# VHH binders against Protein PLASTID MOVEMENT IMPAIRED 1 (PMI1): the designs that were tried, part 5

Target 1, 154 residues: Protein PLASTID MOVEMENT IMPAIRED 1 (PMI1), of Arabidopsis thaliana (Mouse-ear cress) (q9c8e6r131to284)
Amino acid sequence: LVRIGMQKLSCLLSVEVVAAQNLPASMNGLRLGVCVRKKETKDGAVQTMPCRVSQGSADFEETLFIKCHVYYSPANGKGSPAKFEARPFLFYLFAVDAKELEFGRHVVDLSELIQESVEKMNYEGARVRQWDMNWGLSGKAKGGELALKLGFQI

## First folded at step 18 (VHH; from w03 with R32N)

Design y03
Fold by ESMFold2, last read:
Structure y03 (fold): chain B 154 residues (1-154), chain A 120 residues (1-120)
Amino acid sequence: as target 1 above (154 residues)
Amino acid sequence: EVQLVESGGGLVQPGGSLRLSCAASGFTISSNYWIGWVRRAPGKGEELVARISGSGDYTSYANSVAGRFTISADISKNTAYLQMNSLRVEDTAVYYCARYSPSEYSFDYWGQGTLVTVSS
């Protein structure tokens, strides 16, 4: 089977959605949201409450949480580190009242965040569990950025 | 008839805890109908507090309460809960349970509200 020898890690993905900022003036007055969902399915997503763009910014100040599982193979006796199965999440900004607008999509694989956290603890004594993201936007939002903070709990 | 009935409000000291309940009837908590909490402080507008999906796999919180408040649901009782810890004076408000529609990005049915007062 695909997961023979793998263990299951129950995770809570956290997404602090700070703001969309430096937006062009043509977007003032739009109501925006940020959506996070598992890339592998079309069902089950969470999004922020809508926020109106004012003076080039939409300030969400909302934290989203998604329960999920990550499968992994433990470290082996040859010194190979644990190997985590991909768990991609899709992130995108959207306009509530103009769904045809596209501002870019971003994929973050939770398995890679977990792997980075494990690897940085090997010889440093500190664990990285939060990542600050500033993603450039595209389309009508070109020149703007989406600011968020990702994290996870086990 | 859709109904949402809150309970559990009251007076509590700063740093204390309180648990609110929201009994839903006339619909089932599901992927199409989530439960949320919204609060109104005196002289203030409505502020989102928290939302939970029917499965409980998706939640959200306003940053002002994240880490202190926990939303949960018991589907067998068609009831949602808001556990409020480390309460502060600024948490004083009327707390409303409301039904959230993810497809409409909005709340459509509201409870009567329950008063939470945080005071030393």
Scores: ipSAE 0.806, ipTM 0.918, lowest interface PAE 0.5, mean pLDDT 88
Fold by OpenDDE, fold request of step 21:
Structure y03 (fold): chain B 154 residues (1-154), chain A 120 residues (1-120)
Amino acid sequence: as target 1 above (154 residues)
Amino acid sequence: EVQLVESGGGLVQPGGSLRLSCAASGFTISSNYWIGWVRRAPGKGEELVARISGSGDYTSYANSVAGRFTISADISKNTAYLQMNSLRVEDTAVYYCARYSPSEYSFDYWGQGTLVTVSS
């Protein structure tokens, strides 16, 4: 019902997973992965290959891609910009051999990234956007951080 | 019986292109069984190159090949492909096609591999 009259935009979300770092020594030897999925559904996800923690770091050096659609109402030409429907994605670090461990979850709304990009395009004219993210970890990984780079293509 | 058969390897000059194919049988490329490419360079260990889900909606690449290589799949043929552009000498390796199980976070079946040599 909400999408009646809305337009559909094809989008490619890119997630360069750099590393989990500054991890406690107690995590050394664990195999970690990073998972990205749509927040509202569990019908599919993409994850990194497992990476073993060594000296407090897991270097993934992998880029994940998700093809998806974003819905929006076009600008009305009377001063109202395009309005994008929320498209939240869930990000989390996990231990391959210890699924009971939780290190925190992060949510990024792709529509907000697109909106920000559109706003910046009006001023800068750049079509390629990238966001460097450094997220604090919790649980056994408290004190550590997950480093990744977010981008998208329309 | 699960089987994966690679083809398309060969000798190319730096900057050249190759397209590898992986014909899968005994299972269907799907959300439960992805296809991946893994390579082994001389004297080095295994390195993930790329993976693709059955729908094609999910893919992954090693940063060393991102932007140069493209993985794709034709479900009607149960075949995966690896388009390799802007090849470099360091891309020289035996390239293996393998079945990836996201629920197991691992590859479980492998092809025999195809040799890709990038040399001047």
Scores: ipSAE 0.912, ipTM 0.967, lowest interface PAE 0.3, mean pLDDT 93

## First folded at step 20 (VHH)

Design aa3 (from y03 with N63T)
Fold by OpenDDE, look of step 20:
Structure aa3 (fold): chain B 154 residues (1-154), chain A 120 residues (1-120)
Amino acid sequence: as target 1 above (154 residues)
Amino acid sequence: EVQLVESGGGLVQPGGSLRLSCAASGFTISSNYWIGWVRRAPGKGEELVARISGSGDYTSYATSVAGRFTISADISKNTAYLQMNSLRVEDTAVYYCARYSPSEYSFDYWGQGTLVTVSS
């Protein structure tokens, strides 16, 4: 109902999972994965292959792709820009063999990225955008960080 | 019985292209059972190449092959494909098709593999 009159934009979200770094020595030997899913639903989660922590780091070197849709109200030609509906994605590091461990969760709104890109596209015309992300970790992984590269194609 | 059968491997020059196929039987490619390609180069361990969900909405690649390789699936044929473009010498390996279980974060059934040799 909320989407009545809205347009649907097809989008390919790309998540290059680079590495989890500066992890405490106590995490050495753990198999870690990175999960990306829609925030509101658990349906359609995608995760990296497990990667074992060695010398305080887990090098994933894996890129995840998610086909999704973003809804928006088009610009009205009277000075009002396109308005995108929120499309939040949840990102988190997890331990494959110790799922009770929590290392923090991060949320990125794809719609915000697209909005920013669209605004910028008016000047550059690029259809592909990428953002480097470096998120601090919590819990047993406190002091560590997760390095990602987020991008999307419209 | 779960079975995966690869085909399409061969010798190709650097910069060339190759398309691998994986015919799956005994199960249906779905949200519960993905298809993936894993390769093993001589003297090296197993490396994920690509994975795809039944819907095709979710894929993953080794970053080293992202942009060059494309995994796809034809559910009607229960077959997965790996289009490999811009091949490099370091892509030389035995490529295995395998069933991936997201709930287990692992591959559980494997094909016999097909050799891909990239050489000038």
Scores: ipSAE 0.907, ipTM 0.965, lowest interface PAE 0.3, mean pLDDT 93
Fold by ESMFold2, fold request of step 21:
Structure aa3 (fold): chain B 154 residues (1-154), chain A 120 residues (1-120)
Amino acid sequence: as target 1 above (154 residues)
Amino acid sequence: EVQLVESGGGLVQPGGSLRLSCAASGFTISSNYWIGWVRRAPGKGEELVARISGSGDYTSYATSVAGRFTISADISKNTAYLQMNSLRVEDTAVYYCARYSPSEYSFDYWGQGTLVTVSS
């Protein structure tokens, strides 16, 4: 048990990594990857295969899946909604051969995605939603964006 | 000596299913060694199909096969599998099992390949 009165929800986070695009010409030829990891650990990570930047774009076209658990307090009969503990994930673009370059980091808390899904549907008949993300990049990649599609399964 | 031996290829009609197997030896899948599948259609280069971590907690797929293909591993048999459902003509290729090195972002040992032909 993590907490008395909490339950464990087994989840599969899905991340469709579409592309990094509108990249500056100075980045053409770099090999890029996208990493997804649990916050505060290097051990909970998965990354795409490297993709080379050509004409300002790296097209990953790879879908990543991460098994994880989210703890929650169930909804009760008095109208209190289910409450989920935070489960943050870090997302970042990196250069395979120049790891010192930083292009920005982004955080998505899976518990917030689950909460939004619960608010729009009941627990027993829920379908997984998809969230399209288009994140502005920073550092040497300023002006570019990273396109992802996020989802989860229970 | 690291070896990877594929099996399970063959001729299947569109919409059908196949299960590929990859028997690994010379290393243990449950270590920091991942297994993946890469395919090569005639006249084409390598295309990632799927990868699975040693723990099984992390998988990836080419987006074109996500939802149709499932990679899995049976650590007790040191064997990985690729379940291919809803096969299409464009899935026709030689499928290679390969060992993936996360620290090098690349595959370092390859099997002989097994041919999958999807044709009606």
Scores: ipSAE 0.811, ipTM 0.917, lowest interface PAE 0.5, mean pLDDT 87
Fold by ESMFold2, fold request of step 21:
Structure aa3 (fold): chain B 154 residues (1-154), chain A 120 residues (1-120)
Amino acid sequence: as target 1 above (154 residues)
Amino acid sequence: EVQLVESGGGLVQPGGSLRLSCAASGFTISSNYWIGWVRRAPGKGEELVARISGSGDYTSYATSVAGRFTISADISKNTAYLQMNSLRVEDTAVYYCARYSPSEYSFDYWGQGTLVTVSS
């Protein structure tokens, strides 16, 4: 009853974790990681290997893949477009040896990425399945940025 | 006793493929014990290649190998695999299978290594 009339779409979320950069000198020597997890459950997190900050940068250069499902209601011939159920993911930078430090959290809803890809296909005839993200950090890392490239496969 | 035994290394041409195997014993591949591959080229330090969770739902790769290498696991055989396609000379290294601990952010048990040489 919860998902009456919905179909299941198998997806692979890809997250290329490039770097945390422009970090304050006080962070040099810290070991940082980036975590990606489903927001609605505690299950299923993946994290980069730790990278040590050197000269204001931690260069992860690691690509994470997360298998998941997105439920949707198919488009019909009566003007109802396809509707995708929310599938939020939580992203955050953390210090592996100082977990009390917080540098900000970001939420990306995979359903919105899918919807945008479909809409750009229809309007411009182009398939867009990669998004470059450059997120501002907070807390001790204020002034720094986290660089990621997001994508998905079906 | 935890043991990891690699096989499948060898000499291959650029653009070629190899499949490495890692037979695990003394533990079960699970949510608490992931398997990864780490490589060491001559004169270089250790570099992550790939990791896989026990369920297979979570994987990671060094960005330099993403799309060319595929990590997988057969839980019934307690064995992990690394399918290496589109090999390049820069992939030449000793490849180690290792057990990854998500809670410790590190590898704790290592195999003996298997040499992969990519050369014309």
Scores: ipSAE 0.809, ipTM 0.920, lowest interface PAE 0.5, mean pLDDT 88
Fold by OpenDDE, fold request of step 21:
Structure aa3 (fold): chain B 154 residues (1-154), chain A 120 residues (1-120)
Amino acid sequence: as target 1 above (154 residues)
Amino acid sequence: EVQLVESGGGLVQPGGSLRLSCAASGFTISSNYWIGWVRRAPGKGEELVARISGSGDYTSYATSVAGRFTISADISKNTAYLQMNSLRVEDTAVYYCARYSPSEYSFDYWGQGTLVTVSS
């Protein structure tokens, strides 16, 4: 019901998965992957190829792309900017051969990235946006971090 | 029987373009079975190049080829394509088409490969 009267915008989410690093020595030899999916549904996901941890690091060097739609209410012409509906994505590192292990989960709302970009575009005029992310890991990977770069194209 | 047949390889100069095709049979490209390209350069190991889901909503690339290569699929023909632009000498390799199973996190069937040589 909330989408009645809203506009639909096609969006391409890009996730450059750089590496998991500073991992404990106990993780050496494990094959790791990074998964990106819509938060609310399990209907489809994209994941990196498995990468083996060596010397406390897994270098993925892979870029993931997700085609999706975002919904928004257009500006009303009375000074109110466009309002985007929340579009959260879930990110997590996983062990391919040890699915019982959990290393933490992170959520990024694509609508917030778009909103921020729109606000900045009013001042910068650049269409390409990228966010460097360094997320701390938990569980067996405590002390480590996941490095990736987020971007989108409308 | 699952089969994958590549075509379109050849010799090209740096900065040139090639388009590879992969005809799949014995299965349907879908959410359960993706198509990917993997390459093996001389003296090097296997490297992922690109993957695509049946819907086309999900794709992945080696970061080194992102922005230059584009993977696509025609479900009606059960065929995948790899458009390679701005080719570099380091892109020289045998390119294999392979079926990817997300549930297994791996490629399970491979074509015979097609040679791509980038040389001045």
Scores: ipSAE 0.915, ipTM 0.970, lowest interface PAE 0.3, mean pLDDT 93
Fold by ESMFold2, fold request of step 21:
Structure aa3 (fold): chain B 154 residues (1-154), chain A 120 residues (1-120)
Amino acid sequence: as target 1 above (154 residues)
Amino acid sequence: EVQLVESGGGLVQPGGSLRLSCAASGFTISSNYWIGWVRRAPGKGEELVARISGSGDYTSYATSVAGRFTISADISKNTAYLQMNSLRVEDTAVYYCARYSPSEYSFDYWGQGTLVTVSS
């Protein structure tokens, strides 16, 4: 079924993967990656190149781009604002050579980022398309954090 | 037999542009086999530059080149390209086209390299 009455935005999600930080010493020497995937499809994902933990940090310094589409109902003349269909992405840190280790999963819905950008443009006249994220890790990496910068392009 | 053949290197002034090409044979650029660019500056180790999936839906870049470099692919020609804009002296390197395996998280086949020199 087509999405009757909805319009399509072609989007490019950008993910600057900065670092995993404050990792326990037991993780030094592990090769880590960060994976970003569309939650709603069977399509593959993109992940960083492996980065070895040294002194509690893995400094990825890699920017990932993922093409996607976001459907929306445009604003109408009756005061209804534009409404964007959910577009969740899953983010997680993983150990390349020890995939049984789990460090937590995080979800960001691109539709919510787009909605925030639109609302700020309409109300305050400003465009916001970059978000700095610092996520707490779990499991073996508890106490550590994953630093990312998210954005999108239309 | 997997082969990767680079072309398009040369001498360029800072702020200039170059476009590198990588013709692949012995495999098809696909979800299982991506193309990437890796560079080696004089006296330095290898640095990731960029990667692209077969569909083009997924790309990555070293953050230092993101926004200046663009990787693309023409699947019908089994060829990948690296558009390099706003070049800096620090971009001087031998640029290798390489096959990336997402399942192995690594590059497994390499071209012979093409030299890019950024100098006045």
Scores: ipSAE 0.805, ipTM 0.917, lowest interface PAE 0.5, mean pLDDT 88
Fold by OpenDDE, fold request of step 21:
Structure aa3 (fold): chain B 154 residues (1-154), chain A 120 residues (1-120)
Amino acid sequence: as target 1 above (154 residues)
Amino acid sequence: EVQLVESGGGLVQPGGSLRLSCAASGFTISSNYWIGWVRRAPGKGEELVARISGSGDYTSYATSVAGRFTISADISKNTAYLQMNSLRVEDTAVYYCARYSPSEYSFDYWGQGTLVTVSS
């Protein structure tokens, strides 16, 4: 009922997972993965293949894709811009064989990312935006960072 | 018995296209059992090429093939496909279809493989 009168956009979220780097030596030998999922549900998470840490880095070199929908209320022509329903995604690094370890979590709201594009009347079906992300890690991975490229197409 | 059978491999020129098929039996492609392609080039180890979930909503690629290769699945046929465009010499490899278990973070069943040769 909440989405009555709203418009729906089909989106493809792309996440190029480059590497986890500058990891402490104590993490060498661990198998790591990166998980991307909708924040509100655990259903349908996508994860990288495991990558073993060597010399303080895990080079994933894998691109993840997630098909999803974003809902929005169109502009009313009276100065009110289009308003998107929040579409948050959760990103985190995990250890395959040590799930008790936590390295921090990051949230990105896809609706916020595409808001600007829609407001600019960019409805192209091609990739419209890409962000280079470098997120600091915590816990045992303190001092390290997760490097990825976040993009989407409508 | 779980079985995966690849087809569609062959010789192609650089810049050409090829479509591989993988017929799966003994299980259903689903959220619990994804299907993927893994390749082994001469003198190299195994490399993930692409994976797809049962719904098709989730896919992954080696970054080196992203934008050139497309994985898809027909659940009604329990068959996966790999459309390979803009092929390069370095794409030459034996391509294996395999079942991926997200809970195990690994591939557990493999086909016999199909050879893809990209050469002038």
Scores: ipSAE 0.915, ipTM 0.970, lowest interface PAE 0.3, mean pLDDT 93

